# Miniprotein binders against q9h3h3, part 257

Target 1, 235 residues: q9h3h3
Amino acid sequence: EDGFTAEHLAAEAMAADMDPWLVFDARTTPATELDAWLAKYPPSQVTRYGDPGSPNSEPVGWIAVYGQGYSPNSGDVQGLQAAWEALQTSGRPITPGTLRQLAITHHVLSGKWLMHLAPGFKLDHAWAGIARAVVEGQLQVAKVSPRAKEGGRQVICVYTDDFTDRLGVLEADSAIRAAGIKCLLTYKPDVYTYLGIYRANRWHLCPTLYESRFQLGGSARGSRVLDRANNVELT
Key: E = the ipSAE of ESMFold2; O = the ipSAE of OpenDDE; V2 = 0.75 times the mean of E and O plus 0.25 times the DockQ between their complexes.

## First folded at step 18 (miniprotein)

Design GR3 (at its last look DockQ between E and O 0.78; V2 from the best seeds 0.85)
Fold by OpenDDE base, look of step 18:
Structure GR3 (fold): chain B 235 residues (1-235), chain A 97 residues (1-97)
Amino acid sequence: as target 1 above (235 residues)
Amino acid sequence: DPEEKEELIEKLIELIRRALERARRKAEEGRVDEAKWLLIKARIIAYIYAEMTGDPELVREVIRESVEILREIAEKTGDPKAEEALKKAEEALKAVE
C-alpha cells in the first residue's frame, strides 16, 4: 500500500470521527432490537454524506455497536501527545519499545483488529456477525465505516482494551473468527493513531503489531496469528 | 504524484481548521469532553501534515489555539476537567516554543 494511500485513509478517518455516529448501545437497548437496527442501517447502504436514497439523510462518520461491558477509557491522550512532542524535540532514538512505554505511562492501551471489505452482502454479513458477538459479550465494541461515494473498501474495527495483553488480543481474534470472518486481520494499537504514525514514517515504526490469517482445519482458533515485531507465530 | 500530494496537504489544513472551529463551538456550549477530543484530533492531523511536509509549525499553531480554546471553556464553566486540559496544553506549548 502506497504511503500516500495510508495518509489519505487517515485523513478520511479523522474527518469521519468528527461527524455523527449511528450507534447501537447494548447497555440501554434490548438485544432483541439488534436485528431490526442492522436491517435499517446496513453498512453497504449507509452513505458517508447522506446521499439521496440512503438510509441516512445526514452525514455519518461511523456505525458502531457498544457491548454491555463497554467503558470508554482512552487514558491520558493529551499527556501522551505532549510526551511525544517532547521526545521528538529531544532527538532521542524512537523505537517500538519507546511507543510501548509511552502508551503504558499514559494509560493509552486500546487497540483494534482491522478488516477491509468491499461494499456488499459479504460486508453486511460480516458486520452483522461482529455486532452480534458484541451484544452477546464476546467482544466489547466495534465500528464500521459507511459507504464512500467512490465505492472503495469499507473497514470494520474491533477493539480490545489492552494491546499489551497478548491473550486478550488473541481472544478477540478467536471471537471474530467464530463470527464467520475469514479475511485477513491486522491489529493496530491506538497509540500509533493518536500520534499520527502510519506506514512509511521517518522512524520506520510499523503500526501493525499482529496479523491473523484464516486457516481451515487448523487449531481450535481457526487462524494463525503472526507477531510482526518479532516475526513469530503465536498460535 | 506531486499534485495528489498537494491536494492531500490542502485537505489536511482544511480538516484542522474544521476541527478547531468545531472545538470552539463546543467550548462555547460548555461541552468540555467534546472540545477536548476535537483538539486531540486537530493535533493528530497536524502530525500527519508534519510528516508529509517536514514542517512542524502547524503542530505548534494547533497547540497554541488549543490553549486559547481550553482557557475560554475553563473560564466559562469552571470545570476541573477543563482546567486540567488547559494545564496540559500550556505545558505542551512551553515544550515546543
Scores: ipSAE 0.871, ipTM 0.949, lowest interface PAE 0.4, mean pLDDT 93
Fold by ESMFold2, look of step 18:
Structure GR3 (fold): chain B 235 residues (1-235), chain A 97 residues (1-97)
Amino acid sequence: as target 1 above (235 residues)
Amino acid sequence: DPEEKEELIEKLIELIRRALERARRKAEEGRVDEAKWLLIKARIIAYIYAEMTGDPELVREVIRESVEILREIAEKTGDPKAEEALKKAEEALKAVE
């Protein structure tokens, strides 16, 4: 009755992509302005559609921070999608290996660590830590969803530029943990997003490559990371 | 819940229509990259729809509309990016027809 599916969350994300974003762009904005910007636009108070009493008067799809060295390159997504159509009609098997090769061939290599938090101080504090890590250069780019009318958890996405670079993905996990974040993180390559492949797909593909769990007093990195495809701990 | 599933399906259809309409507006303005990304979004939403319903027809329709929109941009602007995007949309169309 009162549940959500991955497809509902995906639809909301697509709608948000098409609305205006609130962006702190370190490439054009002095870093000294970041703390004031964070105080003005906490994600727990920025509303999806610009409700009265919120800091934004117009709809906001995403709140984002771009780092000084961020140079967006999504790769050849159109070529990826065209090859995907051809693959589906070819009769060839669709496996995690074929998805990985498709992503490599078209240079669609980005991915993201995801975290879900309820609105409030904890979310705002986590976002502020991530935003500072981006502006300071430990991370390249991140975004967070605004507060929805119905309430519920919001999502922070922290991007990496190459999901096949396992060490780079783990370094991003470490930077997130160094910002004081202790919640569950999941990692999803963008190739799955661009092909509309979510949890309950007919090919039984697992769009989540890694799970990261904070471990108090545990590993040197401060987290335990599981490779979901091979069921192997990486840390 | 069947009612929640049907509401989501209707939302997906509306989002596809919105993405395509906005892509046409960007094409009229000569904004190649913005139009291209809206068409990519429409395709993603159509993939979600196809998985939920088992019916790939909206994917095919989005591809056909993408070819039309990208052809208009390519003819108007002469931009190599629009020509390349059109070629990729035409390849996708060949795969599904």
Scores: ipSAE 0.870, ipTM 0.946, lowest interface PAE 0.5, mean pLDDT 89
ESMFold2 (binder alone), look of step 18: mean pLDDT 83; pTM 0.797

Design GR4 (at its last look DockQ between E and O 0.79; V2 from the best seeds 0.83)
Fold by ESMFold2, look of step 18:
Structure GR4 (fold): chain B 235 residues (1-235), chain A 97 residues (1-97)
Amino acid sequence: as target 1 above (235 residues)
Amino acid sequence: DPEEKEELIEKLIELIRRALERARRKAEEGRVDEAKWLLIKARIIAYIYEEMTGDPELVREVMRESVEILREIAEKTGDPKAEEALKKAEEALKSVE
């Protein structure tokens, strides 16, 4: 058993952020080229450090697709971090409400749906479906981790603009399900990432806001979405 | 597992060093936004380190290095974005001193 699993995953993600990315940018690349690009760089075969036999000879941190309407806006992350330092020295209680207000004040509103899959056809198929949804305009931005040497699970991240806009978050869930994705999805606001807050934190904050489970006989959306903070089904 | 914890701590320190070094290089090239984002990442990694170790000094070191790097960019370029980023970094450091 490993008490530092979340911290290890966070460190790997930070390292990946700083290495080169393989990007399909729909704003500069015709949509008709997407299928060839997906075939050249399946996430189960693109290696983190450029292993022999992989399509990449150099390290790859992430594989990403940017949609036609992608407009990057991370908000005032530097100001968020500065205010976070001041808050901690103030002696005020740190609660989910203070985190939410901090994110709103600094316009750090983005978040992401996450899914974890083992390397192989299922991962590559899921990624291809999500990438097509991004290029077709149902989603804005997605990324997937490359294959690690040991062949552990990989992660697909599908971003949304505003974690406080529940309808927008649910629309992204629906688009993911329409791409044929049936696995568990969890939703995490980026504010927690920018402040280095993971599940094992001194304030007992829960970075996962929503959980989505696929349900065949359920709602028109095909999924059951639970608000983790309020234990309320949103769908 | 104490061995795994020690290895992760060493990895975090190396990632911070790498982020700061790259931020200095981007600053020398006049790439304000890229330098700023590398400093943000260094801070995130330092937060993870502090949560694991209870030691706040690496966050403080990153904050001091951020001010130094941003001052150099602001002086070299006169870019309002660099001056704004410097002001925020100085305010953050002052809040913990």
Scores: ipSAE 0.846, ipTM 0.933, lowest interface PAE 0.6, mean pLDDT 89
Fold by OpenDDE base, look of step 18:
Formats: C-alpha cells, structure tokens, sequence
Structure GR4 (fold): chain B 235 residues (1-235), chain A 97 residues (1-97)
C-alpha cells in the first residue's frame, strides 16, 4: 500500500472513531449472550453508515468486545503530542528509539495486532473466534471495522497493553492463532497512530513493529513472528 | 492522482471541523473526557494533513481551538482534570508560536 492509501485509511479510521460503537462488554454482560450478539451483528453485514436492510439503522464506527480485564487507560496522549511537536522543532534526529522513549515517558504503551479480511463468512468466523477469546480472557480487547459501501477489506484489531512487552505481544499472537486465524498479522503501537505516523512518512519510520506469518506444523504457537526493526525472527 | 489527493485533503479538513464541533458540544455538556479525546483526534487528522501538504498551520489552528474549548469546560465544570488539560494545551501552544 502506497502512502496515499495509508493516509486515506487513517482518515476513515479517525472518522469511524467519532461514530457510535457496537460493544459487547464481558464485565457487565454474561458470556452466554455472546453468541446471540455475534449473530445479531455479524461484521460483514453491519454497515458503516446504516444502509437499509443492515442490522444497524444508524452509523457504526466499530464493533468491539471488551474482556473482563479490560482497562481503557491510554496514558498521557496530550503530553505525548506536545513532546512530539517540541521534538520536531528541535531539529533532533527522529528514530524508532525516540518514539519508544516518548511512548514510555508518557505511558502511551498500547499496541495492536491487525488483520485485513474480505467481507463474508470467513471474516465473521474470524471475528467470532477473536470475540470468544476475549470473553474467555485469552485476549483483553478487540474491534472490527463495519462493512464499507465499496465492499473493501475489513480490519480486525486485537490490542495489547504494552508494545514494549515482547512476551505479551507474542502471547496475543498465540491466542489469535489458537482462535483459528491463519492470515498475515502486523503489530502496530498506538503511539504511531496518535502522532499521525503511517507508511511512507517523511521520517522513514516503520509503524509496523512485528509481523506474524502462519506456519503449518512445528511449534505449538503456529506462527513465525518477525521483529521488523531488527529483522530477527522471535519464534 | 492529484484529484484524489485534493479530495482526501478536503475530507481531512471536514473531519477536523466535525471533530472540533463535536468537542464543543461535549464541552457544553460538561463531558471532559469525551471532549479531550475528540480534540486529540482532531490533532491526529491535522498531522495527516501536514504530512500530505507540508503545511503545519492546520495543526496550530487545532491547538488554538483546543485551548478555547478546554477553557470553556474548565470554567463551566471546575473539574481539576479539565484545568490540567487546559494548562497542558496552553503550554503546548506557546511552544509552537
């Protein structure tokens, strides 16, 4: 994907974040109701703008599932943005290490595994697997984009609390694979999103920290995880 | 495609306007956290605009509007969180002026 496509997708994601979400919260809703909720709001049928005949009559930004251990603590994003602007004006070199340090300083440590799937049964099945893993406590929180009018790929995001905790990131990959997901996964820290850093940015920063590829046989994990910054396999 | 790029730029501007208008409504309702997050999103969209155009002015405009909206919330609610958010926004604005 070229820089233009990445910026367009980012704009759409920001727009979606401002619209109402369909949420299953396992902290307040019994796990036994998950299947009925999934059947009511399959992500391939939920439309971004509430099209006639869709399960939703009003616009929906995201469909989300919150686990029992979910905490919405995002750190000091305002402080992060201020520090980023100060850094740009300073003329100091900007590196992945710089962004990591900014994230740590302002406690903005969340990140997400991303998967892109075409609308349809495979997407709905993948989402159901992820949602179940969240409700069962194997994952903390996940969201999926609704169907766009153009019928483009939908994205599932599976969050982790700390992108600097390599073990936690790998455990989430394992849980996603255990849920039956076999597609390519990319891991992106939220700090890059909050600073508007996408593919083909002027600082040549790669917002993808890890890549996971499904592997048939061998390891119990069922994937190979690549550290993109160091070009090293972690599994 | 230059036409597609211009269309996206126009969309970004509209999204910023929408975010700021919604933030103002949340401020009037005394919803500090919701207003704060909408302002953060407006800033992110302005960063995307800056990357596409090379123009940082929209970021500065969002920062100015953010100070006004956060001041309104702080005055209306007296919430210490709103006062802290306002202070941070004012300091940030001073650093780029």
Amino acid sequence: as target 1 above (235 residues)
Amino acid sequence: DPEEKEELIEKLIELIRRALERARRKAEEGRVDEAKWLLIKARIIAYIYEEMTGDPELVREVMRESVEILREIAEKTGDPKAEEALKKAEEALKSVE
Scores: ipSAE 0.828, ipTM 0.929, lowest interface PAE 0.5, mean pLDDT 93
ESMFold2 (binder alone), look of step 18: mean pLDDT 82; pTM 0.786

Design GR5 (at its last read DockQ between E and O 0.87; V2 from the best seeds 0.88)
Fold by OpenDDE base, look of step 18:
Structure GR5 (fold): chain B 235 residues (1-235), chain A 97 residues (1-97)
Amino acid sequence: as target 1 above (235 residues)
Amino acid sequence: DPEEKEELIEKLIELIRRALERARRKAEEGRVDEAKWLLIKARIIAYIYEEMTGDPELVREVIRESVEILREIAEKTGDPKAEEALKIAEEALKAVE
């Protein structure tokens, strides 16, 4: 994906974040209701702008599932942005280590595994597997984009609390694979999103820290995870 | 495609306007956290704009508007969270001016 495509997708994601979400909250809703909710709001049929005949009549930004242990803690994102702006004006070099330190200082440590799938049965099935894993406590929180008018790929995001906790990131990958997901996964810290850092940025920063590829004959994880920063396999 | 790029830039500007307008409405309602997050989103969109155009002015404008909106909500609610958010925004404004 070229820089332009990444920026366009980022703009669409920001727009979606401002619209209402369809949420299944396992903290307040019995797990037994999940299947009915999934059937009511399959991601391939839920439309971004509430098209006629869709399950939603109003715009939907995201479809999300919150686990029992989910606690929204985004840290000091406003302070992070202020520090980032000050850093840019300082003329100091900006490296992946710089962003890591900023994230730690402001407690902005969340990140997400991302997968892109075409609309249809495979997407809905993948989402159902992820949603179940969240409700069962194997994952904390996940969201999926609704169907766009253009029929482009939809994205599933599976969050972890700390992108600096390598073990936690790998455990989430394992849970995703256990849910039956076989596509390519990429891991992106939220700090890159909050600072508007995408592919082909002027600092040459790679916002993807990890890549997971499915493996048929491999270990109990069923995937190979690559550290993109160091070009080292972790599994 | 230059035309596609310009269209995206216009979209970014519109999204920022929308975010700021919504933030103002949330501020009028005394919804500190919601207003704050909308301002954060406006800032992100302004960063994308800067990356595409090389122009940091939109970031500065978003910060200025953020100070105004956060001042309004701090005065209305007296919420310590709003006061702290205002302080951070004022410091950010000083850093980019």
Scores: ipSAE 0.889, ipTM 0.958, lowest interface PAE 0.4, mean pLDDT 93
Fold by ESMFold2, last read:
Structure GR5 (fold): chain B 235 residues (1-235), chain A 97 residues (1-97)
Amino acid sequence: as target 1 above (235 residues)
Amino acid sequence: DPEEKEELIEKLIELIRRALERARRKAEEGRVDEAKWLLIKARIIAYIYEEMTGDPELVREVIRESVEILREIAEKTGDPKAEEALKIAEEALKAVE
C-alpha cells in the first residue's frame, strides 16, 4: 500500500551520506582504543541530529569502522553513470546480465551485507561484534545508522570489495555469523545503489543478490544462503 | 497516499539542491574529488525521483549542472582530474540530448 518504502529509505541514506560520520579508523588508531570508542558511541544512543542527552552534539550520518586493510576503491562510478545514460537511450535490453557487465567494465565491484535491528542492546551488541571483526581483520569495513528521530529500525552495512567473488562474499557472511549475528542478511551490489535501482523498478531487476538465513544445525557456518537471481541454495 | 508521495518528492528535490550547492562550494575550494562525489550523489537522488515519478527532468538538470560546475573548475585550475570528469559529464549530456 505504501509503495514508497524503498525510496524513503534510499532518500534517508543519501541524506546521511552527506552529513558528518563518526569513524574508528584502525589504519591510524590503535585497536586497544576500540572498546572505549564503542562504549562512547553506541548506535542505539548516537542520534541522527544531535538530540539533547546524546553522545553527539552535531548531526551524524553514519557510524563507521575501517579495518587496517581497508583501501577504498569505488571504481569508476562517474563513468558508470554516464554509460548507464547511454545504455538507456540505445534501445538495448536492460537485464541482470547487462548490469553485471556494466559494473565489471567500470570496476564498480563493491557490495554489502545488510541487517536491520531495533534500537537497544541487541543492536549495540551486534555492532560491537562487527566492529571487532573489522579491527581484527575478518571484515574490511562496516557502518551503522544512528538512532532516527522516530526511533525505528537501524541498519548495519558490512562491505565486501567484489560481488563477483562469491567465495569472498560467503566468507564475509561467515564472519558476520561468527560474531553471533542470527538475523536475516541480504546482499546488495553497490552498482544498484549508484544507479538508484531499488526493489520496485521498471526493469524488474533484483538488487538483492544473496539472502542469508541463520539455521540451527545447518551448514558449518550456521547459514543457509540463497542466490536470489537463480533461486538456488549455495550452502 | 498522495500526500505522502508529495512529501517524498519534495524531500528528493531538496536533497538534490543541497548536494548541488555543496558540490559548487567544494569545487570553488578546489576539492575536485569531493565535488565529483556530491555530483554522483545528486545523480542517484535524481534517478530515484525519475523512477518514482516517470519524469526525467531532474536527471537532465543534474547532468547540466554537473557540466557547468566541472567546466568552471577545469578552466580555473587546469586540474587533469577536473578535465577528465568534465569529459565524462559531457558524454552523459550528449546521451540525454
Scores: ipSAE 0.885, ipTM 0.954, lowest interface PAE 0.5, mean pLDDT 90
ESMFold2, look of step 18: ipSAE 0.877; ipTM 0.952
ESMFold2 (binder alone), look of step 18: mean pLDDT 84; pTM 0.805
ESMFold2, fold request of step 19: ipSAE 0.869, 0.871, 0.876; ipTM 0.950, 0.950, 0.952
ESMFold2 (binder alone), fold request of step 19: mean pLDDT 83, 84, 84; pTM 0.799, 0.799, 0.804
OpenDDE base, fold request of step 19: ipSAE 0.876, 0.877, 0.872; ipTM 0.953, 0.954, 0.952
ESMFold2, last read: ipSAE 0.877, 0.880; ipTM 0.951, 0.953
ESMFold2 (binder alone), last read: mean pLDDT 83, 84, 84; pTM 0.800, 0.798, 0.802
OpenDDE base, last read: ipSAE 0.876, 0.876, 0.871; ipTM 0.954, 0.953, 0.952

Design GR6 (at its last fold request DockQ between E and O 0.90; V2 from the best seeds 0.87)
Fold by ESMFold2, look of step 18:
Structure GR6 (fold): chain B 235 residues (1-235), chain A 97 residues (1-97)
Amino acid sequence: as target 1 above (235 residues)
Amino acid sequence: DPEEKEELIEKLIELIRRALERARRKAEEGDVDEAKWLLIKARIIAYIYAEMTGDPELVREVMRESVEILREIAEKTGDPKAEEALKKAEEALKSVE
């Protein structure tokens, strides 16, 4: 019913970005310490603002795991934003193709699989599986929101390096499913995030590039992945 | 729903102020990378505001503040990265003014 849901979620995410993060960094921390860290900081119990009795006494914006090979490279986001300003005044149509080309030109290629889960064992178990997959090298980096309020869904974001590399995006989906996750996944390229483009936008762009639904079948198990831009199934 | 819209607008404006204030502090410290990222975040929030309101002026205000902050960093540090970021910010601002 609320016409500002996407904007509200975006504002909350931006606020969280600016608060401290809890990070397990496999580049500097032995993998054998991961299980203790996960037990200390389950996302259903880490509080957004540091409640008494929670594992954290200070605000936490995100809980994150960086894999051994994680090398941050966001590309030229400043240049992307500048070109976006020029594009909007140019009279050229703004389409998924123009967004894709902006992202390629400025090397802003990362994107993320998203899942939303209620606080509790299912969330903590899903996060633990994702975190292990990151430390073991099947995924490169992931984050999960802390508990902000009772009954609210939390989000796990699993990043990939290049949304134009369809095989790499599908391999990340497979790694997520191998961790035992069966809920709906949606994939959003970071270019949309950096330009503040969400579901309800004036250009009618769809920031969700892929949807993944878990499917069982015979001797094989896999995802049913839909390309939202072209309305075609990839699997 | 004007109450919800006004509350969200106030939150967006406050988040922009916080990002810009922190960017200025990083500029005082000479931290080019963090200042640039905070300015990028301020721009994202301004884009959300502009889409919700139909008014691009806050984006332009953030762009003007970004030029000021980047100029301060470039002058203080002489860092080529800051000088490049400043040039990009100035060119972007001219494209909308």
Scores: ipSAE 0.852, ipTM 0.936, lowest interface PAE 0.6, mean pLDDT 89
Fold by OpenDDE base, look of step 18:
Structure GR6 (fold): chain B 235 residues (1-235), chain A 97 residues (1-97)
Amino acid sequence: as target 1 above (235 residues)
Amino acid sequence: DPEEKEELIEKLIELIRRALERARRKAEEGDVDEAKWLLIKARIIAYIYAEMTGDPELVREVMRESVEILREIAEKTGDPKAEEALKKAEEALKSVE
């Protein structure tokens, strides 16, 4: 992977966050309309910049689905950033434990399972499965990136409320697997995103806390989950 | 590739500018929440820039601009949320100066 791929993807994600989103909100829209909405805006056809012939004429940053229990609570991200800058200035050692404590102190506890898929039927099918799981209340919120001009991989993000709640993280993995998704999953806390911490950073922090690999014939979860920090299998 | 790195750095600078300009427009509209989020995003991009270049100055510039934008919205709206955000931004700036 080219040395700047992570930073490039981060820049694109930040740009996308500033553009309008296509949202299905289950709190205000009947669940019966989900299939029509999915058919109207398949992620493989929705274009990042509203290309001619796409379902969207204007730029779209993300396609998202909000569940009935979704409540946007990002905590004190401004306070988190201030504390991070102060920590860097102090010259104190920075560890994964330090970041965990900062996240807890400022109530910035959200995280996400990530999957990368090539544009096409498999992506659209995976997204439809996730969207249904969100509307049915098995998951709280998910988003998918639109198609880029270069036809690169698209990302699906499935959020959890608390990256420190191991059971909640594992339950989300189980729901994703139950939706029929078999690809590799990685779990990343949002605290790393808010602090601009990606792979190969100067502090040697790994933003990926968990990996999930699909397993045939295994436990009821259908996956093996690895804790990367401790190099221990959880499942 | 040094050329690819420079292109990405230029992109980061442009994204910061865009975020700050949008934050200013949202401040003019009185949208405290969206202005605040755009400033947070500008700061994230500045962190990425600092990691790639080793130069933290752009972070400080974003912090200065954030104080100005938050002051404008606090004065315009009188929203306690804007005043609190301004206070936090001023304190953060003092800590790095």
Scores: ipSAE 0.876, ipTM 0.952, lowest interface PAE 0.4, mean pLDDT 93
ESMFold2 (binder alone), look of step 18: mean pLDDT 82; pTM 0.780
ESMFold2, fold request of step 19: ipSAE 0.842, 0.848, 0.845; ipTM 0.933, 0.933, 0.932
ESMFold2 (binder alone), fold request of step 19: mean pLDDT 82, 82, 82; pTM 0.777, 0.780, 0.781
OpenDDE base, fold request of step 19: ipSAE 0.871, 0.868, 0.869; ipTM 0.950, 0.949, 0.949

Design GR7 (at its last look DockQ between E and O 0.86; V2 from the best seeds 0.86)
Fold by OpenDDE base, look of step 18:
Structure GR7 (fold): chain B 235 residues (1-235), chain A 97 residues (1-97)
Amino acid sequence: as target 1 above (235 residues)
Amino acid sequence: DPEEKEELIEKLIELIRRMLERARRKAEEGRVDEAKWLLIKARIIAYIYAEMTGDPELVREVMRESVEILREIAEKTGDPKAEEALKKAEEALKSVE
């Protein structure tokens, strides 16, 4: 992976957050309308900048689905950033435990399973499965990036409320696998995103907490989940 | 590739500029939460810049601009949320200066 790919993708993701989102909100829209919405806005065809012939004429940052139980709670991100800056100035050691404690203190506990897929039928099918799982209440919220001009991989993000709740993280993995997704999944707490921590940072912090690999013929979960911090299999 | 790195750095700077300009517009409109989130995102990009370059000055610049923008919105709206956000931003800036 090109040394700056993660930083580039992060910048593009932040830029996308400024543009309008295409949202299906299950709290206000009947579940029966989901299939029509998915057909209207397949992620492989929705373009980042509203290219001619795309389903969208205007820029789209993200395509998202909100479940019935979705409540946006980001905690005190401003306080988290202030504490992070103070910590760096102090010269005290910074560890994964330090970031965990900062996240808990400021109530910034959200995280996400990530999957990267090439544009096409497989992506659209995976997204449809995830969107259905969200509307059915198996997942709380998910989003997918629109198609870029360069035709690069698109990302699906499936959120959980608390990265410190191991059971909740594993349940989300199970729901993703039940939706038919077989690709590699990585789990990243949002605290790492909010602090600009990516691969190859000066503190040697790994922003990926868990890795899920699909397993044929295995347990009811259909995956093996690795705790990357401890190098221990959880399933 | 040094050229690719420089290009990315320029993109980061431009993105921060755009976020701050948009945050100011949101502040003028009295949209406290939208302005606040744009400032948070600008700070994230500044952290990425600092990691890539080793220079934390852009973080401090974003913090200074954030105080100005939050002051403007607090004065305009009188919203307690804006006042709280301003107080936090001022305290944060004081800690790094």
Scores: ipSAE 0.870, ipTM 0.948, lowest interface PAE 0.4, mean pLDDT 93
Fold by ESMFold2, look of step 18:
Structure GR7 (fold): chain B 235 residues (1-235), chain A 97 residues (1-97)
Amino acid sequence: as target 1 above (235 residues)
Amino acid sequence: DPEEKEELIEKLIELIRRMLERARRKAEEGRVDEAKWLLIKARIIAYIYAEMTGDPELVREVMRESVEILREIAEKTGDPKAEEALKKAEEALKSVE
């Protein structure tokens, strides 16, 4: 169970991408409908495959909220993957700097804050707070996994549009903390996901760019944020 | 855990197959962006497979299937987006062959 955890979770996430999503889309749905939607589909009760007694009778891959200004733009991911193949055959060294350069060149700049919570009130409360922040415009887009059949932690992903924009990433962290979330947050640029690079990789790359820890003395709404690439505290 | 590794490898192969099948159906329907995105995801899974096994051949197979599927879309639709995606896929494949 433990030696390939990241790869297993990645496979499950990719399979989930192909199943139906439950989406609250603020671009087409009035904000006044959000609370009823959250009450109908708490992530601790929405099941991956439509278990008996669930609010959903069909499989659900993800539960998502799109903000009013959300415009999907993954960048040139096809070009990114092509350049990645060429880089690997070139003999040039693969470093965090080359990954950053690939991402910038192909405009694959999105990334996400991740949090893991057990099913229950804390998860549902955290999700509701994030969903409200998205609809109110403090965050752009978020998703949460449904309840797995074996039990275990669920993941909330809160996206930002540019991992090189430190201020924007820190503002998203602040908005997450304002929703009352005190657990560890990790930030991962999407470039690593699109190249299939997880913690155990042959290049020793670290896909986590930032870590955020709740701390009462911090000025950024109680966060202490560590830049993992440079091992430097930002807050 | 060798059993866990073998199970995950089987899952990865099946997931690639399902994604490629769905991409072909989208290609038959002329749905360029949906087919393209499925091919991107199939490539990601092939990358995971290659790291776990040390064998890059599945990546090459997905790249070849991508060219085939994108060529079908381009022929059926004449869509400049499909032509551009096909050109990128062909260049990528030639860079590693």
Scores: ipSAE 0.845, ipTM 0.934, lowest interface PAE 0.5, mean pLDDT 89
ESMFold2 (binder alone), look of step 18: mean pLDDT 81; pTM 0.768

